# Ledger of designs, part 12: VH-VL binders against q9umr5

Target 1, 268 residues: q9umr5
Amino acid sequence: SYKPVIVVHGLFDSSYSFRHLLEYINETHPGTVVTVLDLFDGRESLRPLWEQVQGFREAVVPIMAKAPQGVHLICYSQGGLVCRALLSVMDDHNVDSFISLSSPQMGQYGDTDYLKWLFPTSMRSNLYRICYSPWGQEFSICNYWHDPHHDDLYLNASSFLALINGERDHPNATVWRKNFLRVGHLVLIGGPDDGVITPWQSSFFGFYDANETVLEMEEQLVYLRDSFGLKTLLARGAIVRCPMAGISHTAWHSNRTLYETCIEPWLS

## First folded at step 11 (VH-VL)

Design wb93
Fold by OpenDDE, fold request of step 14:
Structure wb93 (fold): chain C 268 residues (1-268), chain A 122 residues (1-122), chain B 106 residues (1-106)
Amino acid sequence: as target 1 above (268 residues)
Amino acid sequence: QVQLVQSGSELKKPGASVKVSCKASGYTFTDYAMNWVRQAPGQGLEWMGWINTDTGNPTYAQGFTGRFVFSLDTSVSTAYLQISSLKAEDTAVYYCARNFKLEYPFYTFDYWGQGTLVTVSS
Amino acid sequence: DIQLTQSPSFLSASVGDRVTITCRASQGIRSYLAWYQQKPGKAPKLLIYDASTLQSGVPSRFSGSGSGTEFTLTISSLQPEDFATYYCQQLNSYPTFGGGTKVEIK
């Protein structure tokens, strides 16, 4: 039998957004138990990410307990960060494939409709003033806002991304790394035509330097220091990178070609 | 069983140094950060900082920089607090305390040492 | 730094009494609050974390509530072994403790 699949949504999503993905999984892997977690839907997805992590953990623990052979995790957009944090805090998870579906794994720094909606009077260049305040960190988007021009503020004020990345030392950094490394495979999916994830390479742990030049994963300090296990995962062949062009952000979970190429191989 | 056992009471003169030990047992030492908490006689609790038991990297709270040094000997699962240039104001019970939860936020302490009284008197 | 103010500093109660201790934060700290019990000559003991979660092994007569800036520790029926000093601790930043509340025998 196929391992259960757990799906975690992104910003302003609901289970309905994943109806096509469910169809594809049912068609190609009949009998698969797929659970799309309807937690923190809609506006509630703006809640602090650590709060979301706790809620999602409560939901996935029973599923994992009933699946001793392991589960697959498909996490879309913001959900990819939630899942990475989840795997970091769980010392007993049994995730075989962690599929990060167009997630800003290395953070977000771009003009998006999501930001304009939340911060209509703020420009990208000035958002650090809000996001790196105590008030700003009450919003999920600010929890992974990564301003390359204000690295000091990011490192000191980011209460989520900087911590799960191990960029700022914290009491659980070692254990989080240990737990995350329990994953069988890390499948990174994204592409240049996403239009929301900025830069799109963030889905592959690439990101801007101080000159807004995009550096690849292997050039990042988190990789070089192996702060949360990327270097170790890569060395043991556990990281899969699946870039695909021609896919907009809202189509990653509904594109059949993408599913067959990047998702399906890791559900068997 | 998880245990934190600290060294015995110390009586020092002003200007001297003291080194308090905290030996951990019953768990993987490097998996849990170690905190230090001070309590002056008849006063409340004051967090001094923490040390990463894996890397040895210390973080000191405001007011505990300079004369206070956290260190480790991982081979014997022991954390140390050294105080130099002791002052009368340093008279207190010093506790080591283990970090508890894996989830954010940090600095919840589930196990404590029995405390070490350091008395600074001329 | 975040300041925690406990009230009262001292309270006298009898066995069987319902006891409530308040902890107020100078700013919002979500549910990032813990409660400790300390007896004379002993180390503090963790009672409650995340504002309302009971630590394993702690009697059910202890409960915590609150969020934001106001929190309470409640002992539903005070027992002889509960006479002690109680501290709240905030975890929103580097941890700080309240001034303590000493529960004494009436």
Scores: ipSAE 0.892, ipTM 0.936, lowest interface PAE 0.5, mean pLDDT 95
Fold by ESMFold2, fold request of step 14:
Structure wb93 (fold): chain C 268 residues (1-268), chain A 122 residues (1-122), chain B 106 residues (1-106)
Amino acid sequence: as target 1 above (268 residues)
Amino acid sequence: QVQLVQSGSELKKPGASVKVSCKASGYTFTDYAMNWVRQAPGQGLEWMGWINTDTGNPTYAQGFTGRFVFSLDTSVSTAYLQISSLKAEDTAVYYCARNFKLEYPFYTFDYWGQGTLVTVSS
Amino acid sequence: DIQLTQSPSFLSASVGDRVTITCRASQGIRSYLAWYQQKPGKAPKLLIYDASTLQSGVPSRFSGSGSGTEFTLTISSLQPEDFATYYCQQLNSYPTFGGGTKVEIK
């Protein structure tokens, strides 16, 4: 029998979007219990990420308790940040595979249609004025907004990303790292044609330096200092990187080749 | 079960030093920060800062840089507060404290030491 | 830094009274507020966290409400053991405490 799978959706999203992924899992892993969490749907996905983490935690506890052999997480876009926070704050999680499906793990610095709709007079170069304020941190996208040109503001104002990445020290940093390191595998999925995650390498813990040159995961301070466990996980052989070109942001969960290549092997 | 046991009361002269201890038990000492909170006689609570028990790096609240030093002995699961060049206004009860939950925000203190009275008088 | 103002600073009440204590923040702190009770010679005791969540073992006569900048601790029916000083604490970034509200028997 297969471990249960828990699915967490992204920004302006809902559980409805994962119908094809559910079909693929049913075909290749018949009998797998798959739960697509129906919380913080649509506009509710703009609520502060710590509120979302609290709500999703309450939903996953009974699922994990009924599955002593472990569970898998498939977490899409913004949902991948929620899931990584869950791995840190739950000292009793039993996650085997954490599958991060095109998630902005090192943050976002891109002008998207959603950003224009939310902040019609803003560009990526000036959104830091909103996002790095207490008011801005009440919106989920600002919780992982990462302006490479305002590093001091990011490090001090971010109430979410700078903490879960260990870029700003905090009283629970050591236990969060220990909890994150209990995951069996970290499966990173994304690609250059995503069109929303900027830089797309954020899905693989890459990000811009101050010149907007992408530094890969192994060049990031959070990796080099092993601030939340990336270096340790890589040394264990527990990090899987599965890039795939030709997939737009809304198509990750409905592409069969992506599923067969990057997801299916990790649903044991 | 989590327990924080502090050293006994101290009576000191101005200009002396004092070192308050806080011995932790019932959890992995290096997993959680140790916070220090001051309460002057008849006054409210004042957060002094915290020390990262894994790295030994302290963070001091505004106004507590200089004469106040946080330190550790991880081999005996103990945190220390040292106050040098004692002044009469340093007379207070000093508490160590730890958060109880893993989620943000971090500074929800359910675990407190019993307090250590430091009296500074000439 | 975020300043907290408690009101009133002193309150005289009888057993059985409904007691309300207010805490105001200098800027929005969402629900990141805790309430503590302290009796003379003792360490503070956590009553409420996240503005309204009752800590385990705290009697149900205690309740908290509010968000943003204004928060309230309510004791629905004051008991003899509730005569103490009450502190609010904000948790948005580094913590700060309110000045306290001393609740004494009338």
Scores: ipSAE 0.479, ipTM 0.782, lowest interface PAE 2.9, mean pLDDT 91
Fold by OpenDDE, look of step 13:
Structure wb93 (fold): chain C 268 residues (1-268), chain A 122 residues (1-122), chain B 106 residues (1-106)
Amino acid sequence: as target 1 above (268 residues)
Amino acid sequence: QVQLVQSGSELKKPGASVKVSCKASGYTFTDYAMNWVRQAPGQGLEWMGWINTDTGNPTYAQGFTGRFVFSLDTSVSTAYLQISSLKAEDTAVYYCARNFKLEYPFYTFDYWGQGTLVTVSS
Amino acid sequence: DIQLTQSPSFLSASVGDRVTITCRASQGIRSYLAWYQQKPGKAPKLLIYDASTLQSGVPSRFSGSGSGTEFTLTISSLQPEDFATYYCQQLNSYPTFGGGTKVEIK
């Protein structure tokens, strides 16, 4: 039998968005128990990510308990960050494949339609003034806003991304790394035509330097320091990178070719 | 079971130094941060800071910089608090306390040492 | 810095009484609050975290509630072993403690 699949949605999303994915899984892996978690849907997805982590944890714990052989996580967009944090705080999770589906794993720094309507009067270059305030950190988007020109502010004010990345020292950095390393495989999915994740390489833990040059995962300090286990995972062959062009952000969970190429192989 | 055992009471003169120990057992020492909390006689609790038991990196609360030093001996699962240039106002019970909750926010303390009284008097 | 104000500072009660202690924060701290019990000559003991979650092993007569700036610790029926000093602690940033509430026997 196939291991259960747990799906976590993204910003302004809901379980309904994953109806195609469910069909694909049912077709290719009959009998798979798939649970799309309907938590923090719509505008509720703007709530602080740590609050979301707690809510999703409460939902996944019973599922994991009923699946002693392990489960798979498919986490889309913002959900990918929620899941990474979830796996960091859970010392007893049994996740085989963690599939990060077009997630800003290394943060977001871009003017997108999603950001514009939330911050209509703020430009990308000035959003740090809001996001790195206590007030700003009450919004999920600001929890993973990563301004490469204000690194000090990011490191000191980011209450989520900087912590789960181990970029700022914190009391649980060691245990979070241990917990995250319990994953069997980390499957990173994304692509250059996403149009939302900025830079798109963030889905692969790439990101801007101070000159807005995109550096790869292996050039990032979090990797070099192995702050949360990326270097270790890569060394043991546990990281899978699956880039795909021609897919917009809202289509990652509905594209059949993407499913067959990047998702299905890891649903065992 | 988890235990934090601290060193015994100290009587010191002003200007002297003291080093309090906190020995941990019953768990992986390097997995949990260690905090220090001060309590003056008849007063409340005051968080002094924490030390990363894996890296040895200390963080001091405001007011506890300079004369206060956190350190480790991981080989014996022990954390240390050293206070130099002791003053009368340093008279207090000092506690080590283990960080508990894995989720953010941090600094919830589930296990405490029994406390070490440091008395500074002429 | 965030200041926590506990009230009352002193409380006289009898066994069986319902006791309520309040902790007020100078600014919003969401649910990032813990409660500790301390008996004379002993270290503090964690009772409640995340404002309302009971620590394992703590009797169910203890409960916590509140969010934002107003929090309460309630002992539904005071027991002889509950006479102690109680402290709230905020975790919104670096932790700070309230001034304490001493629960004394009437």
Scores: ipSAE 0.870, ipTM 0.923, lowest interface PAE 0.5, mean pLDDT 95

Design wb93
Fold by OpenDDE, second read of step 12:
Structure wb93 (fold): chain C 268 residues (1-268), chain A 122 residues (1-122), chain B 106 residues (1-106)
Amino acid sequence: as target 1 above (268 residues)
Amino acid sequence: QVQLVQSGSELKKPGASVKVSCKASGYTFTDYAMNWVRQAPGQGLEWMGWINTDTGNPTYAQGFTGRFVFSLDTSVSTAYLQISSLKAEDTAVYYCARNFKLEYPFYTFDYWGQGTLVTVSS
Amino acid sequence: DIQLTQSPSFLSASVGDRVTITCRASQGIRSYLAWYQQKPGKAPKLLIYDASTLQSGVPSRFSGSGSGTEFTLTISSLQPEDFATYYCQQLNSYPTFGGGTKVEIK
């Protein structure tokens, strides 16, 4: 039998978006129990990410308990950050494959339709004024806003991304790393034609430096310092990078070729 | 069983130094940050800061910089608080306290040492 | 720093009484609040965290409520061992404590 699959959706999303993914899994892995978590849908996905982490944790714990052989996580967009945090705070999770589906794992810094909708009067260059305030940190998008030109504000004000990345020292950094390292495989999926995740390399833990030059995962301080275990995971062959061109952000969960190439191999 | 055992009471003169120890047992010492909390006689609780028990990196609260030093001896699962240039106002009970909750926010303390009274008197 | 104001500072009550202690924050702290009990000559003991979650081993007569700037600790029926000083603690930033509420026998 196949291990259960748990799916976590993204910003302004719902379980309905994953109907194609469910179909694909059923066809290739018949009998697989797939649970798409219907929490924090639509506008509720704007709630603070730590609140979401708590809610999703309550939902996954019973599923994991019934699957002692392990489970797979498929986490889309913002959901990928939620899942990474979830795995950091859970000292008893049994996740075999953590599939990060076009997630801003190293944060977001770009003007998108999503940002303009929420902050119509704000530009990318000025959003730090809002996002790094206590009020701004009440919104999920600000929890992973990563302004490369205001690193000091990011490090000190980010109540989510800077913490789960271990970029700012905190009391639970060691145990979070320990917990995250329990994963069997970290599957990173994304691509240059995404159009939302900015830069798209963020899905692979790449990101801007102070000159907005995109650096790869291996050049990031979080990797070099192994702050949450990326270097360790890579060393033991546990990181899989699956880039794919020609896929827009809203199509990652519905593209058959993407599923067969990047997702299916890790559902066994 | 988790336990934090601190060193005994100290009587010092102004200008002297004191070093309080906090020995942990019953858990993996390096997995949980250690906090220090001060309580002057008849007063409330003051968080002094914390130390990363894995890296040894200390963070001091405002008002507890300079004369206060957090340190570790991981080989014996022990945290230390050193106070130099002691003043009468440093007279207090000093507690070590383990960080508890894994989720954000931090600085919830589930286990405490029994406290160490430091008296500074001429 | 965030200031926490507890009220009352002193409370006289009898065994069996319902006791309510209030903690007010100078600014919104969501549910990032904990309650501690301290008896003379002893270290504080964690009672409640996240405003309303009871710490393991703590009697069910203790409960916490509130969010934002107003928080309450309630002892539904005061027992002899409950006479102590209670402190609230905010965790929205670096932690600070309230001034304490001493619950003493009437």
Scores: ipSAE 0.877, ipTM 0.930, lowest interface PAE 0.5, mean pLDDT 95
Fold by ESMFold2, fold request of step 14:
Structure wb93 (fold): chain C 268 residues (1-268), chain A 122 residues (1-122), chain B 106 residues (1-106)
Amino acid sequence: as target 1 above (268 residues)
Amino acid sequence: QVQLVQSGSELKKPGASVKVSCKASGYTFTDYAMNWVRQAPGQGLEWMGWINTDTGNPTYAQGFTGRFVFSLDTSVSTAYLQISSLKAEDTAVYYCARNFKLEYPFYTFDYWGQGTLVTVSS
Amino acid sequence: DIQLTQSPSFLSASVGDRVTITCRASQGIRSYLAWYQQKPGKAPKLLIYDASTLQSGVPSRFSGSGSGTEFTLTISSLQPEDFATYYCQQLNSYPTFGGGTKVEIK
């Protein structure tokens, strides 16, 4: 029998968006219990990420308890950050494959047009003024907004991303790293035609330096310091990088070739 | 079975120094930060800061930068609070404390030492 | 930084009474608040975290509520062992404690 699969959605998303992914899993892994968590849907996905982590944790505990052999996580977009935090805060998680489906793992510094209804004067160059305030940190998008031109503000104000990346020290940093390292595989999925994740290499733990030059995962301080376990995972052979061109942000969970190439091998 | 056992009470004169110890057991010492909390006689609780037990890097609350030094001996799972140039107003019970909750926010203290009374008088 | 004001500072009550202690924050702290009980000569004991979650082993007569800037600790039926000083603690940034509420026998 196959390990249960838990699916965590992204910003402005809901469980319905994953119907095709569910069908692919059913076809290739019949009998697999797949749970798409129906929490923080739509506008509720703007709630602070720590609140979302708490809610998703409460939902996954009974699923993991029923599956002592382990579970798989498929976590889309913003959901990949929720899942990475879950892996750090749970002493008792039994996740084998953590599949990160086009998630902004090193942060987002992209187009703000989708935010103008909420932040009318926003541009990517000025959103830091909102996001790096206590009020801004009440919104999930700001919990992983990463302005490479205001890195000192990011490091001091981020209540989420700078902590789970180990960019700012905190009392639980060592234990979070140990818990994250209990994952069997970290599967990183994304691509250059995503159109939303900026830089798209954030899905692979790459990100801009101050000149907007992309540094890849192995050039990042969080990797070099091994602050939350990336270097250890890579050395262990536990990181799988699966880039695919030609897929827009909303299509990652509805592309059969992507599923067969990047997801299917890690569900058993 | 987490335990934090502190050194005994101290009677000191102004200008002296004191070093309070906090020995941890029942867990991996370097996994969790150690916090220090002060309580002057008849007063409330005052967070003094924390030390990263893995790296040794301290963080001090405002008002505790200077005469107060956090340190460690990881070989014996012990954290230390050293107070130099003691003043009468340093008379207090000093507690070490550890968080239990792994989620943000971090400073929910379920594990406390028994407290060390430091008395500064002539 | 974030200041916590507890009310009342002192409270006299009888066994069996319902007791309510308030904690007001100078700015919003969501649900990032803990309550501690401290008896004379003893270390503080955690009662409630995340505003309303009971710590393991704490009697169910204790409850917490509130969010944002206004929080309460309630003891539904005061027992002899509940006469102590109670502190709130905010955790939205580096921690600060309220001034305490001493609950004493009337």
Scores: ipSAE 0.465, ipTM 0.778, lowest interface PAE 3.0, mean pLDDT 91
Fold by ESMFold2, fold request of step 14:
Structure wb93 (fold): chain C 268 residues (1-268), chain A 122 residues (1-122), chain B 106 residues (1-106)
Amino acid sequence: as target 1 above (268 residues)
Amino acid sequence: QVQLVQSGSELKKPGASVKVSCKASGYTFTDYAMNWVRQAPGQGLEWMGWINTDTGNPTYAQGFTGRFVFSLDTSVSTAYLQISSLKAEDTAVYYCARNFKLEYPFYTFDYWGQGTLVTVSS
Amino acid sequence: DIQLTQSPSFLSASVGDRVTITCRASQGIRSYLAWYQQKPGKAPKLLIYDASTLQSGVPSRFSGSGSGTEFTLTISSLQPEDFATYYCQQLNSYPTFGGGTKVEIK
């Protein structure tokens, strides 16, 4: 039988958003137990990411315990950062495939409608003033805000992304790397027409340099230093990159071709 | 079973040096940082910093960047605190400590060495 | 740096008493606070972490509460083995400790 699948949603999201993904899994892999975690729905998704990681960890523990053969994670948008942190903080996880569905893995540096709603007088060029403050770090969006023009502030102020990326050293860095490396496959999904993740290559661990030129994953210091295991995973053949054009941010979990091409092969 | 065993008490004269050891067992030594905490006689606890046991890179708390040196011998799972140019005010119990959980925040110490009294007197 | 102020610094109590110790932070630290017990000549012992979560093996008469800037440690019915010094510790970044509260027998 198929391994259970755990789905973690994104910002301003809920379990209903995944109904089509659930249909695709049921049709192609009948009998698969799929759990879409219904924690931190809607505006609760703005809670600090460490708070969300703790809550999602509590929810996944019994699911993993009942599945000694392993589980798969499908983690959408902000949820992909939650899942990557879960893989690091759980020394007993049994995740085979971690499927990162258009997640800002190297951070976000883009103006979006929800940012304008939350911070109406701000633009991406000045949002660092809010996000790199103690008050700003109380919001999930600011936990992965990555301003390429204020890298020093990012490294000092980030309470989440700089830590899980190993960009700032911390007492658990070695164990987090070892735990993350226990994953069977890392499946990276995203594309140029996403419209929200900025740069869209963040979904593949790419990001801007100081000139806003995108450096690919293999050009990033976190890869070159292997700070949390990307270089090791790639050398092991465990990283799958599945870019797809023509998909907007809200459509990744409701596109049949994307599912068949990028997701289904990894749901053993 | 995690255990931290420290070296015994030291009596030193001002200007000397001391090296306190902390031997770890019951876990993979290089997986977790080693922290050092000072407690002067009759006073509270003061975090001194930590050393990355995988890379050997230390981080010192403010006020501990000079005469205090963290080091390792990973072959025997041991961390060291060396204090040079000892002063009377360095008289204290020195503890090694490790966090017990992997989640943020990191500095919840459930694993402590028994402490090493360093006495500096004329 | 986040300063922690413990109150009281000293108290005298009898076996069976309810004891409350307060820790105030100079800025908000969410629930990132731990409580330790220390007896003379011994290493500190973790009692409570994340403001209110009891460490394994700690008696249920110990409890913690609070968030933001004000936190309390409560011992519901003081026992002879509870006479010790208690420290709070904030964990919102690099740790700092409170000055301690010494609990002595009356």
Scores: ipSAE 0.470, ipTM 0.790, lowest interface PAE 3.2, mean pLDDT 91

Design wb93
Fold by OpenDDE, fold request of step 14:
Structure wb93 (fold): chain C 268 residues (1-268), chain A 122 residues (1-122), chain B 106 residues (1-106)
Amino acid sequence: as target 1 above (268 residues)
Amino acid sequence: QVQLVQSGSELKKPGASVKVSCKASGYTFTDYAMNWVRQAPGQGLEWMGWINTDTGNPTYAQGFTGRFVFSLDTSVSTAYLQISSLKAEDTAVYYCARNFKLEYPFYTFDYWGQGTLVTVSS
Amino acid sequence: DIQLTQSPSFLSASVGDRVTITCRASQGIRSYLAWYQQKPGKAPKLLIYDASTLQSGVPSRFSGSGSGTEFTLTISSLQPEDFATYYCQQLNSYPTFGGGTKVEIK
């Protein structure tokens, strides 16, 4: 039998968005119990990410308990960050494959349509004024806003991304790293034609430097310092990078070729 | 069982130094941050800061920089608080306290040392 | 810094009484609040965290409620061992404690 699959959605999503993914899984891995968690759907996905982490934890714990052989996580977009945090705070999770599906794992610094409607009077370069305030941190988007031009503000004000990255020291950094390293495989999926994740390399833990030059995962301090276990995971062959071109952000969960190439191999 | 055992009471003169120890047992010392909390006689609790028991990196609360030093001896699962240039105002019970929750937020304390009274008097 | 104001500072009660202690924060702290009990000559003991979650081993007569800026610790039926000082603690930023509430025998 196949291990259960738990799906965590992204910003403004719902379980409906994953109907094709469910179909693909059912066809290729019949009998797989797939649970798409309908928590924090729609506008509720703007809630603070730590709140979401708690909610999703309550939902996944029973599923994990019933699956002693392990489970797979497919976490889309913002959901990928939720899942990473979830696995960091859980000292007893049994996740085999953590599939990060087009997630801004290293943060977001993009001027996209979904940000514009939320902050119509703010440009990308000015969002730090909002996001790195106590008020801003009440919104999920700000929890992983990573302004490369205001690194000090990011490091000091980010109550989520900077913490799960271990970029700012905190009391649970060691144990979070230990917990996250319990994953069997970290599957990173994304691509240059995403159009939302900015930069798209963020899905692979790449990100801008102070000059907005994109650096790869291996050049990031979080990797070099192994602050949350990326270096360790890579060293033991636990990181899979699956880039794919020609896929827009809203199509990652609905593309058959992507599924077969990047997702399916890790559901066994 | 988890235990934090602190060193005994201290009587010091102004200008002297004191070093309080906190020995941990019953758990993996380096997995939990250690906090220090001060309580002046008849007063409330005041968080002094924390030390990363894995890296040894200390963080001090405002008002506890300079004369206060957190340190470790991981070989014996012990955290230390050193106070230099002692003042009368430093008279208090000092507690070590283990960080509790794995989840955010931080700085909730489930296990405490029994406290160490430091009296500074001329 | 976030200030926590406890009320009352002193409370006289009898065994069996329902006791309520309030903690007000100078700004919103979500549910990032803990309650501690401290007896004379002893270290504080964690009672409640996340505003309403009872710590393991703590009697069910203790309960916490509230969010934002207003929080309450309730002892449904005061027991002899409950006479102590109680402190609230906020975790929205670096931790700060309330001034304490001493529950005394009437």
Scores: ipSAE 0.891, ipTM 0.936, lowest interface PAE 0.5, mean pLDDT 95

